# Miniprotein binders against q8h113, part 1

All scores and structures are predictions.

Target 1, 357 residues: q8h113
Amino acid sequence: MVIYHRKVVFTYVRAKRFYHFLNIEMVTDFKSLLPVIDISPLLAKCDDFDMAEDAGVVEVVGKLDRACRDVGFFYVIGHGISDDLINKVKEMTHQFFELPYEEKLKIKITPTAGYRGYQRIGVNFTSGKQDMHEAIDCYREFKQGKHGDIGKVLEGPNQWPGNPQEYKDLMEKYIKLCTDLSRNILRGISLALGGSPYEFEGKMLRDPFWVMRIIGYPGVNQENVIGCGAHTDYGLLTLINQDDDKTALQVKNVDGDWIPAIPIPGSFICNIGDMLTILSNGVYQSTLHKVINNSPKYRVCVAFFYETNFEAEVEPLDIFKEKHPRKETSQVAKRVVYGQHLINKVLTTFANLVENS
Structure headers, positions and changes below count from the first letter of each chain, unless a header shows other numbers.
F, E and O stand for the ipSAE by ESMFold2-Fast, ESMFold2 and OpenDDE, each averaged over both directions (binder to target, target to binder). V2 = 0.75 x the mean of E and O + 0.25 x the DockQ between their complexes.
Where letters were taken out, [cut] stands.

## First folded at step 1 (miniprotein)

Design A1
Fold by ESMFold2-Fast, scan of step 2:
Structure A1 (fold): chain B 357 residues (1-357), chain A 83 residues (1-83)
Amino acid sequence: as target 1 above (357 residues)
Amino acid sequence: SPEEKIEELKEWLKLLREFLEEAKKTGDPEAIKEAEEKLKKIEERLEKLEKKGDPEEIEELLEELYKIIEELLRLEEELKKRS
């Protein structure tokens, strides 16, 4: 608790200093910060048969419910992933993006590489506007034929940089820890929705797909340069590992105001995606967010997306339809095949990647 | 309200004292002593202000508190660089 308050205070001061440097008045004060949730009581009990009755779990579940019903974005601390690992991921990512263009092109994203690899600045568009970022796109690896004709588009191994050499092993370790953390946070969210801890571990959710975008935002001297346009995430849960000294991520609150997601060292930012909106029967809404490049410094952000099974036919879970009935005219999507939705997004984004064959 | 701002200031001061105690373990003794003296003066001013309820002075105290937090953060960053 004391450590949490201290981190929030210091990140507020860092954000105020950043806005002062740009001669921009900070519109959002301390009380507009996203909620911070220490999930260590949840993690300590998440495998126990009586976790739903544990006082510490109940408290965390209440905080998760409030955050997900409100803004749908929160900081996670007490997650058990070391500061060293979190920072080394960002450090090695900076090293890669600092390389000459020719080196980065060695892992260039192509159709034959399963749309996995390096994407140059300015290729990505969000709502018709060019995004000023470069990225490495990664997906869960799978055997040829595992996900039928739909999955063929994404077949093949992830492309990892050879420099730094340790990057592949580091990122694979990091992905495994993020996968486990996401699953455990979802046990708390399942309880928050009034289900058992395991509602998100049912038949079409037991073999979760994952997507990871490793994103670099170039430094700018102009104001309001769009690093990533306003969007919602597609999956269940997103974990964001962002640079600590740059405030660029903005989240649209329930009142329609954009509030900054000021970095808290050692935390993840966590937000809910479109599939969780569907599965929860619309109780939790995925939230619009964007990135504005507003610093002369290069910014790195590593976003891990925890998803359903690739072939999942995503529709509201029966338990949550019963506990949270909606009007017939509800705007929650009735049914989505996750893998098809993902492939459609990938093919739309990279429609211009036609090989000269 | 002035009462809410005073409670906010008290919470900030409590957190800064805890940070300062942590920083004493590895920090520059001179910088820490300066920060401690500044915190003490702000605490004394806050105690007097709580009796008077002057909103203008509360805003001044918040700005002084911000400057002290900046100095402590700068001190923490410099210590990390030396490790």
Scores: ipSAE 0.006, ipTM 0.254, lowest interface PAE 9.3, mean pLDDT 80
ESMFold2 (binder alone), alone request of step 1: mean pLDDT 73; pTM 0.627

Design A3
Fold by ESMFold2-Fast, scan of step 2:
Structure A3 (fold): chain B 357 residues (1-357), chain A 83 residues (1-83)
Amino acid sequence: as target 1 above (357 residues)
Amino acid sequence: SPEEKIEELKEKLEELRKKLEEAKKTGDPEAIKEAEELLKWIEEFLEMLEKKGDPEEIKELEEVLEYIEKLLKLLEEELKKRS
């Protein structure tokens, strides 16, 4: 097993050298493979007032533009989050899901808990089909009344497992780092769209909401068991921390083919969501993806969703309407009130809990 | 089958090595060296995969073989452009 994984990593390393050999970037082959982007030059300058003029930043920005235009999914390396933290998050998550069911139910998701907590296998449905996974749902915490009547539905603290010990502190640290990383990637994406670095840090974006789903997929002895049905993500960016030893995530490319997102140890998978599609005036499209349970081994995946301000009225940013005008015959970008749409999704998913409460 | 796919990819790898030898006559020496190293790594990986034989990982093996096939096709296309 270990030898097999090392050979997959070696093949990726050689593929990266091949793209370099051709004096092209790995991100130019989005139709065949998911692109890999080393964002370390972007991170080195992301707080510099002259970042847009840095040659290393310009290179990363070009890669991000191609990845977002061609597939909307890419691997991120050079992100500065330690392998130890990335792996410890997955390890502690495995420990939680290995607990007896009664222990996991101590943090069960309920309306009175603000729809925060543990979901049992089979509670989630995608396109009318039951998803074979369990999860912990959590959201940015906020003070009572901060987001009016709409936000009242999600009021209250996240429910964290008491076992493993330190899980809460670990996840809170991880969330902060993912929030900062997402913001910095968005500075690159802002430049890629032809804006300033800070277009995604304006009035409706500078107090970002976040959602995190901590997901466990049970082992199966059948082929093609749906762990999560085909969908797009709702927010701006998603960071996926998946187990390194199983390929389960599949991404639909522009040609309609499903591409496996083969794990690269130490990387995040990053994808764009529906809100970024709107904000970019349709330049970047959120991409359909799914999870197939195809192994007898248990798999975990921690998905962090970086969002707009909760109360944001999301519409195309003026600068991107100017730089990327839509064709006369294309659909007008929809205006979305982010918080209302999030609440509608939550209430739809947990309609049976509302009826029983 | 995975065995048939590995055999197919090994044949493709040998075809690309012949094209690479031809490209050495007119191409950038450093670029050629990098392509040779990539082909060598792929050959070693395919040889390892032939010996794996774990039924539980057959689907993952098939996905990795498809990935290798795509890499070899990309190399072929780029060698055609450069020679």
Scores: ipSAE 0.006, ipTM 0.283, lowest interface PAE 9.8, mean pLDDT 80
ESMFold2 (binder alone), alone request of step 1: mean pLDDT 69; pTM 0.587

Design A4
Fold by ESMFold2-Fast, scan of step 2:
Order: structure tokens, then sequence, then C-alpha cells
Structure A4 (fold): chain B 357 residues (1-357), chain A 83 residues (1-83)
């Protein structure tokens, strides 16, 4: 029922204001539904000097505030990225993962390749448990020496499949669009927190790093196989492009129950990362989520992570400490040096990737 | 008042949308999508009327909603006969 209602509402909400009203009512009626937000009014005005006063922007900002406070996960529609591109990314990714391992291993992840490339099923672990997925890991490319000794570990170009032939060009175009979309959503989130549109474009945020994981989950004939263990994301925002016909992503609610994130065609799922929790002074919380392989069909998910500057020393922004003061006994997460945290995670995850299993 | 009547018609429209979404699970999706598009047009006209007030137009929209309700009942009965 919930799947059916969400899909039909999505089809019309993209074009019709009536179905925005219906979507609000459905979210109220069905507590298990993740919010659906049409951000097209925000995107139409996000570069305007008076965007904060625009009625359409104010409405979207209110929806973003509620979604980020209550859930930390929401669907984004009206984002301006074509259905053709969103679907082509998944189609080409399926084609790559269908190749024999020998072909996929041509771009295998290695220290020499800057920990960029293909990782085999079962190499990744979350909370000590093996994840049943394969992936291509990509990072923002940068000049040798740009991020000092810490960044040296990730130096070098991303490794892209030669088959499908158009994959590199497609993914590079997609990344640029996801980067711009993430920046523009953050302008809305900045307003939602009571700041200017540009609070996430300050000194430690105006040269954002990005991470992308292109993930394949093998089909299973048994229930409850862990595709990715429970975790929060590290960055500011994550954009998830998942297959439309498989429900595998689950989000933990405030009551401790796992809620399925049912696919909506043409949408992104967007969620809050740990760095945004710190920067917002704890106003927005990163939410635990997991992937359970429950289908005999192969599932693809492309996750784009919008991050701080690589060298950022992440602590609450002054404007949000002023707008949202905390009790003296309440503390937000400890100060984090983003680049060091990322490198520690990479080195821990890939410590044994050269060993034969 | 005209405002109370518009609120009543909006509530009726919302209930018809819910019933059509339910019917789409088993029925003719094209016929149901057409009915949903008609309801969207009625919603737009109701919003404009809420600002101006026109009793004749309000009555006309009430009649259009009744026709969609009758169409839904026909679609439900047709499915029952064919099963």
Amino acid sequence: as target 1 above (357 residues)
Amino acid sequence: SPEEKIEELLEKLFELVKKLLEAKKTGDPEAIEEALEKLWKIYERLEKLEKKGDPEEIKKLEEELKKIEEELKRLEEELKKRS
C-alpha cells in the first residue's frame, strides 16, 4: 500500500502542486514514510540575492528543516537531473558488474592507485561484519602535493572501466551535476538553520571534497543477507541513486525501528552526514541506515558523498551556535579533522586487499 | 458560507484521490490516471475560487466531483463482474 501511494504521488508531484498537498497529508497519515521534497522552487532562486524572501524557497526550506530534524533522510524530486542520465548511470553500472572478475580486476583498488577502483565482494566490513557487495570507489582528483602528507595516500586519477566505453564520461558528468545539486540543497539547509544561504560555502567548506561509491549487491535466495551493515555517513550530504525495483535500504527511526526506503523512480534519496551534525551544532542528526539483500535480482546503488574541504577542522559554525545554543552539559561530537578521518577509514578498510582470500 | 462549501469539496476531492489510488492496484491504470488528472484540474479551480468566491462555479465543481465518484463506482463494479 505505502509503496503504491508513494509511487503514484511522485508521478504527479513532479508536475502538479495538488500532489504536493497530497504528499504532505500522506506523510502525516503514514508515519513510516520518508518525506518527499520537490526542490524545484529552491533551484529556481538559489543564485538570486533575494532567495530567502521568495515564498517558494521559504516553503521548501520549511520542508527541509522538518525532514532534517525529524528523520535525517528524505527523497528529492524536482532536482533538474534528467531521468535519462539517472537511469543510464545505473544501466552502465549493471553492465560493468556483469563482467567476469578478470575484467573488473583490471581497475582493482590498490595503494599505488590511490585506493581508487574496484573492490571484490566481501572485502568491505561494517562494524566487524562482512558486507556482501562489490564496488568502485572514487574520490575528487587533485594535484600531487595539494593536500600535504595526509592526502598523499589518495593521490592519482580515478580508475574507470573501459567497458562500457562511455562510462568515464557519463560518470564525470554525473559527479559534476551531483556536486552542484548538493551545494544548492545545502543553501536551503543553511536557510533552514537560520543562517544566510552561504554558511556552508565558508573558508573550510568552499572547496568541497567528494567521495563516490558505486555499489553492486549480488542476488540472494535467502532473507536477511547483510549487503551493508548499520552505519552513518561521514560527510555533509549523501545523494543515493538506487535501482527502482528493489527495496533493500533501511533507515532507523527515533523509536529504534527499521523503516524501508522504498525506491521512487527519478528521485534521489538524500541523507545527513556526521559533519553536518557537527556544523549545525547538533540541530540535524545523521541517521543509522543499512542494506539488506532480500532479492534474487542484482541491485545497483550509486552513492555520492558531498564533504567539507579536505583539510577542514570541523566544529560547530558560530552562526549556528548563536541561533541554536546548547545546554552547558550537552556537547556535540568531538572536533574532527576531516582529511585525517577519511584517510584513517581508507587505510583501515583496505589494509588486507592485496591478500588472497 | 462559500468558504465552508469549498472546504467540504476539498475534503471530498481528497477522499476520491485516496480511493482512486487504491483502485489503481487492480484496475485500469490509464482510466484511473485520467480521473486523477481531472481531479487535479478541479483542485486548481477550487484554489482560485477560495480567493474570489463564485457560488455557480462551486456548484459546477461539486457536480464534476460527483461524476468522478460515479465513474469510480462503475470501475469497481466492472472489476467485480470480470473476476
Scores: ipSAE 0.005, ipTM 0.275, lowest interface PAE 10.1, mean pLDDT 80
ESMFold2 (binder alone), alone request of step 1: mean pLDDT 75; pTM 0.667

Design A5
Fold by ESMFold2-Fast, scan of step 2:
Structure A5 (fold): chain B 357 residues (1-357), chain A 83 residues (1-83)
Amino acid sequence: as target 1 above (357 residues)
Amino acid sequence: SPEEKIEELKEKLKELREKLEEAKKTGDPEAIKEAEEKLKKIEERLEKLEKKGDPEEIEELELELYLIEWELLMLEEELKKRS
């Protein structure tokens, strides 16, 4: 552990010199660090009926509460997913994005493919600005008709690269583990909000949808290249598996400063989405973040988004309205129908696909 | 050992305190006040860790000491910029 934390310190010093070179001032006090949470005491007890009384769980829950209140972003270690798997996901993703363009187009995103597949560099826009990245978009697979007329747009299997050959099986294993990890972190967050461990496993939440974006950012030798514009995530929780030797993700803290999410090898970055803001009655806020391409090296980031049930009508949970009442002049958000909002975003993003034949 | 690490960090604190005193001669009063307050908080935290008898949480103590070392390195860079 001591050696591991020496690597974190060393990585931070290198990143600071890089940001200075780019004429970016880093926030340099303790408040500029994203929290690091060892989740292993929570995972050891997350299926136990008495987990709320366990001292180790209580400590992790306290750290989750502070991280979610103060910044909405934190590193997760002790998560039980092997370094080998975390690294192989990134390695195989690098191999795919290094392929000739014609190979990548074999899984191109189309309406017929349920808007699942490969998206070219520069096609995506965030807040009116072009994002310099390519991606593979994936969604939870479901049987025909399961999500009615609204879900019909996303019907069909995910498109996986045939090269690397093992990619599909690797990613399916990874998704299952990320789904389980997200559910277990949410049990801790439920306790942190003053509920039972299972408040996020109720009727609207027990059959969670998921979205995954496998993202490649091309290397750059110039300032201010936007990899992904400032945004909040839509879901409950996001798990980010990013390359270890590049710092590109920036998070806006409570003081309005952008702080770098410096990679910690073997960790996930975890952040709060807009749906969790609604469900928590505004106790936890989703945080603005962006990606700036800051390196001549190609960067991979695999983002897993844990969501509500597809048909969920999302509004504040009664228990959290009781525990954390808001003033009549302070409202969180209007009710959101998750599936409809997701489909509207997909159709808006890919409105021009018909023109590309 | 944690004891050796505490001594190393105490030496670094003395070094940084000297740099802060030099920076006071030419620097912006508000920026110096912020640096002084940061240094004071780090000193107080290290003092509390040293006074805790019982290393039964040795790994946790070592982690906290490495985080203090990191904070001192960051404050040193900040003071360099202001001198």
Scores: ipSAE 0.000, ipTM 0.123, lowest interface PAE 16.1, mean pLDDT 80
ESMFold2 (binder alone), alone request of step 1: mean pLDDT 76; pTM 0.692

Design A6
Fold by ESMFold2-Fast, scan of step 2:
Order: structure tokens, then C-alpha cells, then sequence
Structure A6 (fold): chain B 357 residues (1-357), chain A 83 residues (1-83)
């Protein structure tokens, strides 16, 4: 409270009211909380040709710019996705992970299933260490041959649980809404970088790929159990729908401190990926984050990753090189082929599925 | 049978936990923490197998337990070299 900062104070007030309402003691100070952004003014005008001049849009764009520069992580409210849908997604996911192991294995992840489906606890590795979680991995579905030889690895339909019966339809609806929301947030980010609203809807981005991980973290009775090791996301933008009653996600700030991402009911947590770092010419940095299991409660997190076109050769956008020039020798990254990068990550993560033959 | 192998794995898990408790006395804190986490992962997977899991999963757990046993023996040997 010694430093009265608009974003930090706003985040603190919301977190304090939430904890007070639930009769939960808030054990962290407001300086360790992430910014909260109400994007409803942006969404109201995101299809208007004059949206860049709208006062409400300008305010949201300023908040997005500061959040992306300062931390690369923020809460999104006013996003228009109903609390009922957000909660039902988590509820149905809890029901699936509570099923007997034999039921979950019916959609077991395999190379022949295009690396889509259920992965058991301990299959995922981050920086050479096992992660304490189970998951369902999903990718945008595409026609056989659409993405050439590189895309063959991920060909085939997503594997959805038959129980709960409504899960597939629920998740398909949710994915469509998350896709639209991600596109609209990126229009604000485009403006924040000094471009038009549509810089992220050019030829490399107009047919966006997506990845979704539906993750279950088992309850633990010991401290500092790694649910997911420290990493950055490799896409453009991530939307996180996490359980409201447990703090486990931690974000590394500019000073090197780990900040807890305390849940705010009905919000998404949003963060910047490696591809957006490249496209922005290094203006926005992808941020290290991790998941630590500290509770006997089972935790669900649904992470939606909005990506470039599969075949995109990702390099800094010309407009952002012009508006945000860098020293030639210190330019951010060389050209990256997104699809190849994704396949390399998938094959590295699931190397044991190929080698245990 | 799968049930006989599960019982064997339970006994092995118990044995390795006892060795881990001994290693906590003078071992490398980082290596001890890693072994502790691996044993917790195996315990979780073993609980899943009690619901009649995949036979391949049983063999995977057996190999993981063997690797942990080798690591704990290495830590014990290092302690003997320091004394």
C-alpha cells in the first residue's frame, strides 16, 4: 500500500473481496498479484473500422501494453464467455479424471492417434524432470495431407472421452469461443504495438493453429511437488481456465521473483508465447512460469494455446521492426517454422512412446 | 499374474522408501528430493494399477523402480567414500 499503482491496486481489491466473500484468508500482499484487465470495451468495438480512436479501446490497449511489457501475464475479465460454461468445462474435466484408469486409457495418447488423447501421470517432462500431472492433449483437426509431411505426425481426430457424454460437444463449443476471444485480444495487442488491429491476421496468421491441454494435478500432502516445471509457452497467446479454490500457478517477474497467480472466479489468465515475442520484434517477452502442487485437493487447469498458421515461417513483422527497431546484431531470434517447432516439441515430450516398442 | 506383480511392486516401493529414509540422514538434498518425487509418482501410478491397469504399465513401473534403486545405491556408495 505504500505505492498506489492503478493495476496493482485494482488486482488487490478484487482478490481481497473474493477472499473475504469466501471467508478465505489472503496470505499474499498486493505487490505479488498480476494485473487485471476488463476487455469489454475492446470487444464492443473490435469489428469497427474506427475502433483505434474509441476512448474505451484506447484505455484497454494501454493496459494490455503495460501488462505485456511488465510481466507478460494478466487476468482477463469482461470477455463475454459465461461463468456457467467456464465452470462446466472444469466440472466435466474433474468428472473425467475421477474415472477409473481403464476408462481414461480408452483415449490413450499414441503416435497412431496423432499424439492426441490421454497421457498418464509422469509421461510429461520439463527440462529433463517428470511433471506431476495427467492430461488430455488436443490440436486443431485438419484434413489428411493439408500440412504436408511435417503435419502427418499430428493427423487424425482428437480423442474425446465418452464419459461424461456431453464432454465433446462442450469442449468443441469452448474451443470456438476461446479461438474468437484470442483473436480479439490480439487485435488489442496489435494496436498496443503501434500497428493496425489486423497485423496478427495477415498471411502467416489468418488460418491459426491451436493446441489445448486439459490438465489434472493430483493432490499432495508435501510441499513443492512440481506439477509442471518452469517453461515459456511457444505460441502467440495462452488462455488459462484454472480451478478457483487453489493457487498453484507461479509466474517469474522481471526481478526474478516468483509471483503466485491467485485464481479470480470467471476470469482467464492470459500470457504471451515465444512466437509473439518474435513477431513483436522482442517488444513483448514470453514469461517463465511453473505449477507447484501444494494442496491435498485435485486441481484442474484447461490451457488453450492460440498459434500461427501451421506452415508459418515466423519472423518479426515489418511494421514492428519499423516502429520498434533493434540493433542489427541483437535482433530477437532467427526465422522459425512454427509447424516444425511444434512437431519437435511433441516428439521430444513423447519420445518414450516411440522408444518403448 | 498382474495381481502378483502389483504385490511385488508394492514390496519394492516399501523397500526403496526405507532406503530413502536412510539416505536423508547424510545424502545430497537435491538427489533425495528427486528420488522422493519419483517414488510419489510411482505410488500414484500403482494406485491406478490396482484398478487392473495395462500390463505394459506394470513393466514400466518395474523398470522405474529399478532405476531409483540404482540411484539410491549410488548415493550410499558416495557416502561410504566420504567417510
Amino acid sequence: as target 1 above (357 residues)
Amino acid sequence: SPEEKIEELKEKLKELREKLEEAKKTGDPEAIKEAELKLFLIEWRLLYLEKKGDPEEIEELEEELKKIEEELKRLEEELKKRS
Scores: ipSAE 0.000, ipTM 0.136, lowest interface PAE 20.9, mean pLDDT 80
ESMFold2 (binder alone), alone request of step 1: mean pLDDT 75; pTM 0.652

Design A7
Fold by ESMFold2-Fast, scan of step 2:
Formats: C-alpha cells, structure tokens, sequence
Structure A7 (fold): chain B 357 residues (1-357), chain A 83 residues (1-83)
C-alpha cells in the first residue's frame, strides 16, 4: 500500500511537470494549444512593494501579456488552492445535481430571492438557442439599498442547498479564495499592460462585484448538443473549475477555429471578459467560447466571475490610453455601466418567472 | 478513473501530433524524425495500457509514459526555438 501510494504521488508530480512544459513560450505561435501559466512566482511577491522588479514576476507578467493578447484564455497552475478543495467543490456539486428535481427546487431561483438559486435545464438562451444545462446562480451579497434601484433586483442572500450539508460553507470558502486569486492575477495583468500592480484596484474596481455560476450539463447520446452557446464573458476575469472527464469547452482562436480546452487536473482555466477589454483600451480582447455536450456522462463546471464595482461606469483607464493609444477613429471607447447590464441580462433571462407567478 | 486519464492523454497526444506537423514546416528534419518516433512510441504504449485491467500495473506504465512525454516535450521545445 505504501509502495502503491508512492507510485500514485510520483505519477501526479510527473503529470504536473508535463503540464508545466506546455507553456506560452513553447507554443506562442501554435494557435491550437491554450497556454499554461504557473503563477506561483507572481503570488509569492504580489504584496511586495518591489514586485515589478522581481525576475520571477517579470517572467509571469510576460506570459500573461502574450496569453491575453494572443488567445484571451489560459490555464493557471501554481495558484495555491488545494486540489482537495477544487475536487470537493466539484464532488459536492455532483451530489446536489444528482438529487431529485423536487429537492433542487427547494432553492429555486425567484424574484423574491434576488434571482439567486437553482435554474432548471433549458432556461438559458445564448444567441436565440436553448442551452442544455442547469445551474445555481450566486452573486456577491450586499446591504439593502447599497446599489440603488438598479441593484434592488439582486438584494438578498444566496440560496444554498441543505444537502449536501457542508455545501454552503465549502462554497463560501471557495469564493473567497477565487476572489483573492482573481485580484492577484489582475495585479500581474496590470503590470503586463504597463501600469502599476494596482491599476485594477482603483476607484471603480476596489469594491469588486462577483458572479458565480455552478453549472451541470446533462449526459447526451447525440452529437453537437449545445451546453452553452458561443459568447464572451462580461466581467474582468473568469476562473473555470471543470470536470476532468472529457473535453467540452471550446475556445475560438484568432484564425476563427474552435480549439478544445482539454482539462488539466488541478488547474483553473482563466479568460478575460468584456470589461477588461474596455479597461485595457482594447489591448486584450475577450474571446468567444462555447460548451458542447459530447458525453453520456454528467459534467459539472464552476465558473467564478470577478467584476468591477457594481455601479462602475466602465471606460478605458487613463494609464492604458497613454501606454496603448488607439489611432484615428479607432479611439472610440465604449462606455458601459456594469450593474445596469448585469441586471438587464438577469431580467431578460428570468422574465418567465414574473409571468408564471 | 484510469480509463478517463488514458482518454485525456489521448486528447493531448492528438494536439501534440498537430504541433509536430506544424513544426515540420520550419524545423530540423533529424529532430522532427526523432520527435515522430517518440510520439509513435507513446501512442503504442497507450494502446497497450488500455488493454490492461490491473490498476497497479496501469500506474507503473503511466509513470513510464509521462517520462517519455517529458522527453518529447523537451525535444519539441528545442524544435520551436530553432524555428
């Protein structure tokens, strides 16, 4: 048993080394592979006043810059979140979605619950096509009245199932770690854009909203079932914790081809959202991606979205307009009120909940 | 499960084969031939691994397979640097 345990650990360590070799430097011009970035040097120095000058940080920053410019999607390893926690999140999520429908409906999404809770299969639409997934939708909790009339729609606590029993505590711990990780990755991205580490911690960004979708994709016995239609994410960064069973996530590359995001156990997939495109003055583009249900097995994916302040009026940051000026009429910047767009999406998606009483 | 890990490795090997075809356009023919031989050996070992049902034996073979993959990746990195 001791010998068997040692062999399993050795295989795991070697697999991690294999994934580390698939880095942005090796595959920068091969557009069919998503880059893998070990961010541990960045995390070791992310609170250091000298972080921009650290050789390890500089290397990670270079990899982040290339990944965000070229693909907008990358794997993150060396993130410091334990494999046990990452796997337990998926394991307890499977347990919840395996429950009878009546049990899942105990936390059903309603207007009075702030549009937080369980969403049944087929309610979501992307570009007019029905998405074949169920989900638990969660948002950052906030005090009544904090975000005015616009935010009133999302007021109230997140709904968590009583079964599995420890799910709420587990997910709240996970959210906190994902929030901290996202902030620290953005410090590297800030440096990559030529700013200080803290450009994404300014007035419109220092009280970040977050969204989390805990998604279940039913097993299918037919090809090309759309689990989630092609879209870009709206926020700053997304962290994806997906099942390792089979490839389902596909990313559109710069040549217009769909590239499989083949699972790397213990990694997050990270992608940039539309708000980061605006804030970077168009330097980093949010990338179209989709989910195709290709397996008879049930698949879970936990997507954490790190966002601006809820009420932020998002426009390009001055430092990045200076560092990366757009030419001529290309200097037209899109200005977006983040919270308004989020609420409009929520109300559109769940319009039937008001009509069906 | 071991079967799921084998299937995942097969998906990665398909991408590595595509990378090797890409590298053929600009790389050293001798290094490319060595990479092709290593990739073929990995594919043959994976096929053999799928036919075994003993978990302990599968773990041992996976260790050897990852070692060969590491050697192949280092060779591919060298090919990329020369391109």
Amino acid sequence: as target 1 above (357 residues)
Amino acid sequence: SPEEKIELLKEWLKLLREFLEYAKKTGDPEAIKEAEEKLKKIEERLEKLEKKGDPEEIVELLEELYKIIEELLRLMEELKKRS
Scores: ipSAE 0.000, ipTM 0.414, lowest interface PAE 10.4, mean pLDDT 79
ESMFold2 (binder alone), alone request of step 1: mean pLDDT 73; pTM 0.615

Design B1
Fold by ESMFold2-Fast, scan of step 2:
Structure B1 (fold): chain B 357 residues (1-357), chain A 82 residues (1-82)
Amino acid sequence: as target 1 above (357 residues)
Amino acid sequence: STEEQARKLIDEMRRYLEWAKKLAEQGDKERVQKMEDKITELEDRVRELEAKGDPTDVDRLMREIFDLVQEIYRLARENGLE
């Protein structure tokens, strides 16, 4: 009995070590793999005026530049968020989705609730097809009237479940840490683009918005079940906290092949969104990705989206136009008002809620 | 380097599979046998790449290695891996 327990613990430790070796070694040599970036040197210097001169920061910045130019997706390790917190978020989320439907409906997503709350399987559509997932949608809370008529659609508090009881406090702590982490990664990306660490903060991130989707994918015994259809993310950066024991996220590489984002325990997947593509003058591309339900086990994924100021008029930053001039034959980036773009996406995604209300 | 990395991964998968075989003695012998057959196939394909391979075959080989790694982890977790 004691011997068996010792074997199980040893095998778990060995599996984690083998997986880290597999991903770190392979992403160096093989083009079909997502890069793994240890950002701890960047975080150690993220608030220093001289961060750009630090050798460790320079190395991380080089890795960020390559990842964002090549595939727009990478694993983040050395991020400083505890394994306990990362896992507890997923554990409590599993507990919520295991509740009876009537309990989940207590926080039902509605227009009146500011499109915040629980969304049942089949409510979300991507490119005209139903996504086989349920979710809790939440957004940065703001005072009534702060974002004018456009922002009125998303007014109101986030809806948090009362069971598990600690869920709200846990998720609010998690959101704060993800917000800080995203800000610091963007400082590295600003350096990677040839700017100062603060190019985005002075122009687009004075009061950054955020979106979070807490997603549950039901187990399936059938092929080709779409958990989430192919899409790009709207914002700047996405941090994905996915279950460690299921591979479901797939990323489209530059050759048009779908490559799996195999989970690395304790890591985040990070990808760039449409707004960062515009701000970088097209240097970094937002990448199509999808989720295929391919396991009889229930899968949880918590996606945190770090965004510009709600009213930001998003266009290429002058410094990045100068450092990275576009080819005249390439498509011209159009100006986008972030908040309007977000609201249009929300209203399109949840059009059926208005018709069924 | 690519062929060297693939060989190391296959060696690690074989060691992990031996542990999974002990857990699968509870009745999932068919799945374990298919994994063993696949590792043997992948080993043969790595040897072919070392001798005379096409770069296009490397991407396909790596995807199949990833799929097998996930299948081995799934089996191990179903049978008591923490």
Scores: ipSAE 0.000, ipTM 0.171, lowest interface PAE 17.8, mean pLDDT 78
ESMFold2 (binder alone), alone request of step 1: mean pLDDT 70; pTM 0.638

